# Ledger of designs, part 26: VHH binders against b5yem2

Target 1, 146 residues: b5yem2
Amino acid sequence: MFVGEYYHSLDEKGRLIIPNDFRQLLGETFYLTRGFERCLNIYTITDWNNFSQIISSFSPTDNLMRKLCRFWFSGSIQVTTDKLGRILIPSFLIEYAELSKEVVIIGAGKHIEIWAKEKWEEFNKEENILENMNEINSKVAELWKK
Short names: E, the ipSAE of ESMFold2; O, the ipSAE of OpenDDE; V2, 0.75 times the mean of E and O plus 0.25 times the DockQ between their complexes.

## First folded at step 23 (VHH; framework vhh_7uia_1)

Design c6 (at its last look DockQ between E and O 0.48; V2 from the best seeds 0.00; counts 0 for: pae E 8.8 > 2)
Fold by ESMFold2, look of step 23:
Structure c6 (fold): chain B 146 residues (1-146), chain A 122 residues (1-122)
Amino acid sequence: as target 1 above (146 residues)
Amino acid sequence: QLQLVETGGGLVKPGGSLRLSCVVSGFTFSDYWMAWVRQAPGKELEWVSDISPSGDYTYYEDSVQGRFTISTDNAKNTLYLQMSSLKPEDTAVYYCAREGSTGWDYDYFDYWGQGTQVTVSS
């Protein structure tokens, strides 16, 4: 499981160091994808393949499923770390996540997320966190009734 | 002629400090990423640190973070490595190197200095 927060810089070439603790679990080659918020996600090859199998099994006649397939597959790239543990983030992903020089890399359990520091700080304001937890509790209560 | 010349190595006791210098000539210093790489006796080459052409982005190998500082002086075309809290494991030949591209392995270093010996012993 990926846990914690790490603060690093995105350089002018689009390179970002992946924390050593994450690299120990992830290996040298993995997938970088668009996140479902304005962030990027990192998946192991195995988990990316599993999600991709599910997504690609959806009917091609369903408009929303085609949009999901395009979002997922066109926004995914396999990356390999260099000798310093850096990955190169292509410009379309930097633009998608609105990354700037200051980046926060977090563990989110089975995957890793990469955020612009300013967006991460907004997401984690105390009032926003408490509001999110109240919404989550409501969803859990509804799911438990089923 | 393109040259990278390291100086500042020597013998130092554990906990001591050294400052390595690399004077470059024959290319525009501010156009390239520059790096320090070291090789301990009987060991593989180990990347230590690099710095962007502007000097605004610096990166360090985990074992040296907080102890070493890479920097540049563009007026003197000189790359520095300030080394503090030195440990016996830092004993190595230290090389100044130019990154030839944004490659993802060691082969993209296109020019190297001759190296300067750093020995940390008590």
Scores: ipSAE 0.011, ipTM 0.297, lowest interface PAE 8.8, mean pLDDT 85
Fold by OpenDDE, look of step 23:
Structure c6 (fold): chain B 146 residues (1-146), chain A 122 residues (1-122)
Amino acid sequence: as target 1 above (146 residues)
Amino acid sequence: QLQLVETGGGLVKPGGSLRLSCVVSGFTFSDYWMAWVRQAPGKELEWVSDISPSGDYTYYEDSVQGRFTISTDNAKNTLYLQMSSLKPEDTAVYYCAREGSTGWDYDYFDYWGQGTQVTVSS
């Protein structure tokens, strides 16, 4: 599982270092994708494929899922780190996540998230998660009983 | 004529220090990312470190992190690699390289120096 919070910088060439702890869990190649909150996600090939299979399993007549498919697949690229542990983030993903110099890389369990620092700091406020805690607990409880 | 010239290599004992220099000519030094790359006998090229034109960004391979420091003196058109806590596995020819505007990984480098030998041995 990917855990932790790392502060780094996106350099002028669009490169971002991936924390060593994360690199050790990622394969030689992995996927960089749009996230669902204007962040970027990193998935192992296996997890990306698994999630992709789920998305693709929905009926092609489902308009919402077609939108999700387009969002997911068009926003996914396969990437690798250079010898210094950096990935190259394409401009369309930089723009999507509104990445600038200051970036936060977090472990989100089965995936990594890349955030603009300011956006992350706002999103990660305790009150933001606490306001939904009861609903979260209900969902967790449901799964926990299985 | 564009030229990169490394100096500072030599024989040093384990735990010792060396400072490599790379003097560049034929281009505006401050406009380019610069890198150090090394090659040990019988091994592949290894990207050791690079530095942005402004010096705001420095990167190191894991094996040298905390031991090596890359820096520049734009006024002297010189790239440096301060090496400390040297290990036998650091033995290699060290090359100064300029990173181009295109490519990925080793493909970034468009010009290289002749290299300087660093030998770490007891």
Scores: ipSAE 0.790, ipTM 0.891, lowest interface PAE 0.6, mean pLDDT 93
ESMFold2 (binder alone), look of step 23: mean pLDDT 82; pTM 0.826

## First folded at step 24 (VHH; framework vhh_7uia_1)

Design f1 (at its last fold request DockQ between E and O 0.61; V2 from the best seeds 0.00; counts 0 for: pae E 5.8 > 2)
Fold by ESMFold2, fold request of step 25:
Structure f1 (fold): chain B 146 residues (1-146), chain A 124 residues (1-124)
Amino acid sequence: as target 1 above (146 residues)
Amino acid sequence: QLQLVETGGGLVKPGGSLRLSCVVSGFTFSDYWMAWVRQAPGKELEWVSDISRSGDYTYYEDSVYGRFTISTDNAKNTLYLQMSSLKPEDTAVYYCARESPEVTGWTYDYFDSWGQGTQVTVSS
């Protein structure tokens, strides 16, 4: 499992260091994707393949499923770390996540997320967290009642 | 004429220090990322460290982090590698290299110019 927050800089060539703790779990080759928030996601090859099989099994006649397929597959790229532990983030993903010099890399369980620092701080404000947890608690309470 | 010339190698005991220098000519030093790369006997080339044009970004391989320091002196067109707490495993030929200016997608040549190398031996 990927856990924790790491603060790093995106350099002038578009390279970003991947924390050593994460590299030990990822290996040197993995997938970089658009996140469902305005962030980027990193998946192991295995997990990316599993999600891709599920997504590709949806009916091609469903408009929303076609949009999901385009979003997922056109926004995914296989990346390899260089010898110093950096990946090159292509311009279209930098633009999607609105990355600037300061980024935050977080563990989200089975995947990793890369956020612009200012967007992560806004998402992670106490008010927003408490509001999200109240909604989650309501849903969990409903499921607990059965 | 483009040249990269390393100096400062030699024999040193474990725990010792050395400072490698690389004087460049034939290009504007501050326009390129510069790197140190080493090759131990019978081993493949190993990227040791690189430094950005401005010096604002420095990177190190894990085994030298905290022991080696890369720096530049733009007025002298010189790249440095300060090596401390040297170990026998640091024994290698150390090369100064210039990184390719073009990085697009996921395939690129990392280095387009190399020096002749300087031998560092950590023994006894």
Scores: ipSAE 0.117, ipTM 0.541, lowest interface PAE 5.8, mean pLDDT 86
Fold by OpenDDE, fold request of step 25:
Structure f1 (fold): chain B 146 residues (1-146), chain A 124 residues (1-124)
Amino acid sequence: as target 1 above (146 residues)
Amino acid sequence: QLQLVETGGGLVKPGGSLRLSCVVSGFTFSDYWMAWVRQAPGKELEWVSDISRSGDYTYYEDSVYGRFTISTDNAKNTLYLQMSSLKPEDTAVYYCARESPEVTGWTYDYFDSWGQGTQVTVSS
């Protein structure tokens, strides 16, 4: 599982260092995607494939799932860390997540998230989680019973 | 006209320190990313470290992280590599290299200029 919070900077060439702890779990090649919030996600090849198979299993006549498929696959790229532990983030993903110099990289369990620092700090406020706590607890309870 | 000249290599015992210097000429030093790479006989070329044009960004290979420090003096057109806690596996020829401005990945043409290299030997 990916855990922790790291503060780094996107350099002038659009490169971002991946924390060593994460690199050890990811391997050298993995997927970078649009997040469901205005952030970027990192998945192992295995997890990306698993999720991709799930969303691709829906009927092609399902309008919502077609939108999700387009969003997911068009926003996904395979990336490889260089010898110094950096990945190159393409401009369309930089723009999507509104990344600038200051970036926060977090572990979110099964995946990693890359946030613009200011956006992360606002999004990660305690009250943001608490307003949905009852719904979260309900979902967790359902899964825990299995 | 472009020239990179490494100095500072030598023989040192494990745990010792060395400071490499690279003096460049023929271009505006502050306009380029600069790097140190190393190669030992029979081994692959290693990307040791690089530094951004402004010096705001520094990157290191995992094996040297915390032990090596890359820096620049733009006024002197000089790139430095401070090496500490040296290990036998750090033994190699160390090269100063200028990174191509438009290249972002490790490729054959990633570096457009090289020095002659300086030998670093770590041995008891």
Scores: ipSAE 0.777, ipTM 0.887, lowest interface PAE 0.6, mean pLDDT 93
ESMFold2, look of step 24: ipSAE 0.105; ipTM 0.514
ESMFold2 (binder alone), look of step 24: mean pLDDT 81; pTM 0.821
OpenDDE, look of step 24: ipSAE 0.721; ipTM 0.867
ESMFold2, fold request of step 25: ipSAE 0.006, 0.012; ipTM 0.228, 0.375
ESMFold2 (binder alone), fold request of step 25: mean pLDDT 81, 81, 81; pTM 0.818, 0.815, 0.814
OpenDDE, fold request of step 25: ipSAE 0.731, 0.665; ipTM 0.863, 0.838

Design f2 (at its last read DockQ between E and O 0.70; V2 from the best seeds 0.00; counts 0 for: pae E 4.8 > 2)
Fold by ESMFold2, last read:
Structure f2 (fold): chain B 146 residues (1-146), chain A 124 residues (1-124)
Amino acid sequence: as target 1 above (146 residues)
Amino acid sequence: QLQLVETGGGLVKPGGSLRLSCVVSGFTFSDYWMAWVRQAPGKELEWVSDISPSGDYTYYYDSVKGRFTISTDNAKNTLYLQMSSLKPEDTAVYYCARESPEVTGWTYDYFDSWGQGTQVTVSS
């Protein structure tokens, strides 16, 4: 499981160091994808394959499912760290996540997320967190009853 | 006309220190990422460290982190590698290299210019 927050810089060539703790779990080769927020996600090859099989099982005649497939597969790239522990992030993914010099890399359980620092700080404002937790509490209570 | 000239190598005992220098000419030093790359006898090339043109970004191979420091002096067109706490595994030829401004591949197109290398030998 990936946990914690790490602060790093995206360099002028579009390279980003992956924290050592994450590299030890991730290996040298993995998938970099568009996130479902304006962020990027990193998956192990195994987890990317598993999620991709689920997405591929959706009906091809469903317009929304076709959009999901295009979003997922066209926005995924297999990357390898260099010997200094960095990945090269393609320009279209930098643009998608609106990444700038200051980046935060977080563990989100089975995957990693890469955020522009400003966007991550906005997500983590106390008022936003408390509002999100209220919604989560309501959902959990519903699921436990049902 | 483009030249990268390394100096500062030599024989040193384990735990010792050396400073490598690389004087460059024939290009605008402040426009390029510069790197140190080493090769131990019979081993693959190993990327040791690199530094951005501004000096704002420095990166190190895990085994040298905390022991080696890369730096530049733009007034002298010189790249440095300060090495401390040297170990026998650091024995290698150390090359100064210029990184390509275009990243066309990870492993073999990354550097477009090399120095002749300087030998560092760490032994008792």
Scores: ipSAE 0.195, ipTM 0.611, lowest interface PAE 4.8, mean pLDDT 87
Fold by OpenDDE, last read:
Order: structure tokens, then sequence, then C-alpha cells
Structure f2 (fold): chain B 146 residues (1-146), chain A 124 residues (1-124)
């Protein structure tokens, strides 16, 4: 599982260092995708494939599935870390997540998220998650019973 | 004519320190990403470290993190590599290299110019 919070910078070439702890789990090649928020996600090849299969298992007549498929697959690229532990983030993903110099890389369990620093700090306010805690607990309880 | 000249190599005992220097000429030093690369006999070329033109960004190979420090002196057109806690596995020829401005990843032509190298030997 990916855990923790790391503050780094996107350099002028659009490269971002991946924390060593994450790299050890990811391997050299993995997927970089649009996040469901205005962030980027990193998935192992395995997890990306698994999620992709789930998305693709829905009926092609499902409008939401089609939207999700387009969003997911068009926003996914396979990336490889260089020898210094950096990935190159394409411009369309930089723009999507509104990344500038200061970024935050977080572990989100089965995936990693890359955020613009200011966006992350706003998003990660305790009040934001606490407002939905009861609903979250209900969902967790449901999953826990399985 | 572009020139990169490495100095500072030598024989050092394990745990010792060395400071490599690379003096460049023939181009504006501060406009380019600069790197240190090393090659040991019979081994592949290893990217050791690089530094952005402004010096704001420095990157290191995992095995040298915490031990090596890359820096620049733009006024002297000089790239440095401070090496500490040297290990036998650090033994190699160390090259100063200029990174191509259009290349963002490790490729054969990632560097458009580099020096003749300086030998670093770490041995008891």
Amino acid sequence: as target 1 above (146 residues)
Amino acid sequence: QLQLVETGGGLVKPGGSLRLSCVVSGFTFSDYWMAWVRQAPGKELEWVSDISPSGDYTYYYDSVKGRFTISTDNAKNTLYLQMSSLKPEDTAVYYCARESPEVTGWTYDYFDSWGQGTQVTVSS
C-alpha cells in the first residue's frame, strides 16, 4: 500500500521525482492517469489493468460507463522512471491537474496521487472529510461485512 | 569549441571524500542542465547526478543519495561533485556531461557533450 505525503517540485522539463518508497512498490514502469479530482494518479500496471477491466466490464450501452471509459483511457499513459527516479509528465496531464512548481505526492492506498500543492492543502482540510464521515462510515461498514 | 574538463579524481580509502570539478568552456554554462555520469570497467554507464541551470533542482542516483552533492559555480563555469562516504563500488571514471535541452529522459543521446573523465578509485 502506498502511504505518506511528500512535497516535491515539478522541474522545468516537466519531470517529477517519485519517492523512493513508492518506486520500490511501483516498479520502473507504471501508469499515470487523470485523477477523479483535479489531480493525477499513479497505478501499478496490475492495478491499472484491474481497474480498467472493471470499467470495461460494464455494458457498452451504459452512458456513464462510456464517459468513464473515455476519461480513464484517454487520460492514461504508461511512464517509466529514469535512472534518477523521475517521470516525465506530459503537458495535458500537467494542465489537467494544474501542476506548477510545487506538488504534493501522496499515498492513497492502492494508488498514488499527485496534486498541486495549493489544491491539495485545500482539499485535505480536515473539515472536508469530517463533513462526510457518517456517510463514509456507513459505506465502510457495508464493505466490512463482506 | 565546447570543452568539459574534469579534475579531482584520485585514489581514496573507503569512507573518504573527494571533490570533482568540471570546468566548461565554449558555451553559457548556466543555460544547461549538467550531469555527472560514471562508468566502471565492464559495467554500463551510470547516471550519477544532474543539476538544473538555476541550481534549483538536483537529482541523484539512489546509491549515491546522501553521500554525493552536485553543485555549480556559474561565475567560474564549474560543475562540482562532492563525494563523501566513498565506497569501493563508487570506483569508476567520472564524466562531466551537458544534457541536451530537448531530451528529458535517459537515452543514448541524452548528453550532447562531455569530458574525457577523471578516475576515481576507492580502495583500502
Scores: ipSAE 0.734, ipTM 0.863, lowest interface PAE 0.7, mean pLDDT 92
ESMFold2, look of step 24: ipSAE 0.126; ipTM 0.545
ESMFold2 (binder alone), look of step 24: mean pLDDT 81; pTM 0.816
OpenDDE, look of step 24: ipSAE 0.708; ipTM 0.851
ESMFold2, fold request of step 25: ipSAE 0.095, 0.141, 0.149; ipTM 0.522, 0.558, 0.581
ESMFold2 (binder alone), fold request of step 25: mean pLDDT 81, 81, 81; pTM 0.812, 0.815, 0.815
OpenDDE, fold request of step 25: ipSAE 0.726, 0.732, 0.726; ipTM 0.860, 0.862, 0.860
ESMFold2, last read: ipSAE 0.149, 0.057; ipTM 0.575, 0.514
ESMFold2 (binder alone), last read: mean pLDDT 80, 81, 81; pTM 0.808, 0.812, 0.813
OpenDDE, last read: ipSAE 0.706, 0.714; ipTM 0.857, 0.854

Design f3 (at its last look DockQ between E and O 0.40; V2 from the best seeds 0.00; counts 0 for: pae E 11.8 > 2)
Fold by ESMFold2, look of step 24:
Structure f3 (fold): chain B 146 residues (1-146), chain A 124 residues (1-124)
Amino acid sequence: as target 1 above (146 residues)
Amino acid sequence: QLQLVETGGGLVKPGGSLRLSCVVSGFTFSDYWMAWVRQAPGKELEWVSDISPSGDYTYYEDSVYGRFTISTDNAKNTLYLQMSSLKPEDTAVYYCARESPETTGWDYDYFDSWGQGTQVTVSS
């Protein structure tokens, strides 16, 4: 599993170093995708393929599932690290996640997330975390009662 | 014509420090990304660090992060690598290299110019 927070800079060419601990698990080639928040996600090829199979199996008559397919596939690109461990992030993904020079790369279990530092700090404000934890606790309690 | 000349290598005990220098000629130093790359005995080339033309962006291989510092002196056309807390695993020939200005993405000609290398040996 991917864990931890790493603070890095996005350079003027759009290159970003992927932490070595993450690269050891990812290999040289992996998928960069739009996140479901205003962030980017990184998946191993295996996990991206597994999600893609599930998403592509949904009925094409379901409007919401068609929107999910478009979002997922049009926002995914296969990337390879250079000899320096950097990836090139295309402009449309930089714009989607609103990335600037200061970037936070986090482990989120089975995937990695790339955030603008400002947005990550906003997401983690104390009041937001407390409200989210109350909702999470309620869901966990419901699941444990079954 | 184009030259990259490394100096500053040598024999150092574990925990010691060295500063490598790379003096360049034949091109405008401040127009290019510059890198340090090393090759340990019997191993393949391993990228160590690079620095942007402006000096604003520096990058390090994780195993040297916090121990090595890359820097430039544009007035002297010189690239430096300050190495501290040296370990036996750092033993290698260290090369100064210039990143290709025309290469995008990931391919075999990523570096278009190389120095001859300087030996660093960390041994007790």
Scores: ipSAE 0.000, ipTM 0.217, lowest interface PAE 11.8, mean pLDDT 83
Fold by OpenDDE, look of step 24:
Structure f3 (fold): chain B 146 residues (1-146), chain A 124 residues (1-124)
Amino acid sequence: as target 1 above (146 residues)
Amino acid sequence: QLQLVETGGGLVKPGGSLRLSCVVSGFTFSDYWMAWVRQAPGKELEWVSDISPSGDYTYYEDSVYGRFTISTDNAKNTLYLQMSSLKPEDTAVYYCARESPETTGWDYDYFDSWGQGTQVTVSS
């Protein structure tokens, strides 16, 4: 599982260091995708394939799922770390997540997220979490009983 | 014509320090990312460190992190690598290299110019 929070910088060439702890889990090659929020996600090849299979299993007549398919697959690229542990983030993903110099990389369990610092700090405010705590607890309780 | 000339290599004992220099000519030094790479006999080329034109960004290989420091003097068109706490495994020919303006990322063809290299030997 990916855990932790790391503050790094996106350099002028669009390169970003992947934390060593994450690199050890990811391997040399992995997937970079659009997140469902205005962030980027990183998945292992295995997890990306698993999730992609789920997405692809939906009926092609489902309009919503077609949108999801387009969003997911068109926004996914396979990336490899360079010798210094950096990935190159393409412009369309930089723009999607509105990444600038200051970036936050977080572990989100089964995946990694890359956020613009200001967006992450706003998104991860305690107040934002607390306002949904009851709903979160209800969902967790449902899964816990299984 | 482009030229990169490394100096400062030599024999040093484990735990010792050494400072490498790379003087460049034939291009505007401050416009390019610069890198140090090394190659030991029978081993693959190893990317040691690089630095942005402004010096705001520095990167290091995990094995040298905390021991090596890359820096530049734009006025002297010189790239430096300060090495400390040297280990036998640091023994290699060290090259300074200019990174291409375009980052390919996939084929790791990052460099478009190289120096002749300087030998660094760490031995007791």
Scores: ipSAE 0.731, ipTM 0.861, lowest interface PAE 0.7, mean pLDDT 92
ESMFold2 (binder alone), look of step 24: mean pLDDT 81; pTM 0.814

Design f4 (at its last fold request DockQ between E and O 0.61; V2 from the best seeds 0.00; counts 0 for: pae E 7.5 > 2)
Fold by OpenDDE, fold request of step 25:
Structure f4 (fold): chain B 146 residues (1-146), chain A 124 residues (1-124)
Amino acid sequence: as target 1 above (146 residues)
Amino acid sequence: QLQLVETGGGLVKPGGSLRLSCVVSGFTFSDYWMAWVRQAPGKELEWVSDISPSGDYTYYEDSVKGRFTISTDNAKNTLYLQMSSLKPEDTAVYYCARESPEFTGWDYDYFDSWGQGTQVTVSS
């Protein structure tokens, strides 16, 4: 599982260092994708494939799922870390997540998220999480009983 | 006309320190990313560290983090690598390299200019 919060900088060439703890779990090559929020996600090859299979299993007649498929697959790229632990983030993903110099990389369990610092700080406010806590607890309770 | 000249290599004991210098000529130093790479006998070329033109960004291989420091003096057109807590596994020829302005991939073709190298030997 990916855990923790790391502050790093996107350099002028669009490179971002991946925390060592994450690199040890990811391997050298993994997937970078659009997040469902205005962030980027990182998945292992295995997890990306698994999630992709789930998305692709929906009926092609489902208009919403077609949109999701387009969003997911067109926004996914395979990336490889260099010897210094950096990845190159393409411009369309930088733009999507509105990344500038200061970024936050977080572990989100099964995946990693890359946020613009300002966006993350706003998004991660306690109030934003607490307002949904009861609903979250209910969902967790349901899963726990299974 | 384009030259990179490394100096500062030598023999040191484990735990010792060494400072490498690379003086460049034939180009504007402050316009390029600069790097240190090393090659040990029988091993592949290893990317050790690099630094942005402004010096705002520095990167290090995991094995040297906390021990090595890359820096520049633009006025002197000089790249430095301060090495501390040296280990036998740091033994290698160290090269100063200029990174290509155009990113072509995660290989050593990323560098477009090299120095002659300086030998660093860490041994008890």
Scores: ipSAE 0.689, ipTM 0.843, lowest interface PAE 0.8, mean pLDDT 92
Fold by ESMFold2, look of step 24:
Structure f4 (fold): chain B 146 residues (1-146), chain A 124 residues (1-124)
Amino acid sequence: as target 1 above (146 residues)
Amino acid sequence: QLQLVETGGGLVKPGGSLRLSCVVSGFTFSDYWMAWVRQAPGKELEWVSDISPSGDYTYYEDSVKGRFTISTDNAKNTLYLQMSSLKPEDTAVYYCARESPEFTGWDYDYFDSWGQGTQVTVSS
C-alpha cells in the first residue's frame, strides 16, 4: 500500500524524485500514466498490466471504449528510475497534469498520484473535502449494506 | 581546452571528513549540471550527487544523503563535495563529471566529460 504525501520539485530537465518509501514497493521500473483527474498516476507493472487487460477487452466497435483505449494507452509510458531515484516525465504528461516546479506525490492505495501543488491544494480545500466526503460516504454506505 | 581536475582525496579514518574539489576550465561552468560519481573496487560506477547550473536543485544517492553536501563556487569554477561521517563503504575513486546538455531519454549517457578521479580511502 502506497500512503502519505511527499513534496518535491520538478527540475528543469523534467526529472522528479520518487520517494524512497514508494521506490521500495515499486522497484526500479513501473508505469507512468495520465490520471483521471488532472494528475499523473504511477502503477506497478503488474497492476498496469491487469488494468490494461480489462480496458483492452472492451468491444472495439464501441466509440467510447475506443476513446478510453486511446486515452489510456497513448498516455502510458514505462519509466525506469536513474541511480538517484528520479524519473524523467515527458513533456506531454507534464502538460496534461499542468505540472509546475512544485509537485506533490501521494499514495492512493494501490497506485501513486503526482499533482501540481496548486491543484492538490484546490482538491484539498476544506469545502471541497467535505463535499467529496459526503458523496463518498453515501457510496460506501451502499457497498457496506451487503 | 576542456579540463576537470579533482583534488582533496586521501586516507581518512571512519567517521572522518574530507572535502573534494573539482576545478573546471574550457566551458561556462554555470551552464551545466555537474555531478560526483564514484567507483568502489570491483564495483560499477555509482552516481553520488548532482547539482543544477543555478544550484537550486541538488540530488543525493540515498546512502550519502545527510552526510554529503554538493555545492559550487561559480567565481572559482569549482565543484565541491563535502563528505562527513565517512564509512569504509565510501572507499572509491571519486570523479567529477559534466552532465550532457542533450539528455533526451531514460538510458542515454548522462555524462559527456570526466575528470581523472581522486582516491578516497576510509580505513582504520
Scores: ipSAE 0.146, ipTM 0.538, lowest interface PAE 4.9, mean pLDDT 86
ESMFold2 (binder alone), look of step 24: mean pLDDT 82; pTM 0.822
OpenDDE, look of step 24: ipSAE 0.653; ipTM 0.835
ESMFold2, fold request of step 25: ipSAE 0.013, 0.012, 0.005; ipTM 0.417, 0.258, 0.274
ESMFold2 (binder alone), fold request of step 25: mean pLDDT 81, 81, 81; pTM 0.816, 0.818, 0.816
OpenDDE, fold request of step 25: ipSAE 0.660, 0.654; ipTM 0.830, 0.830

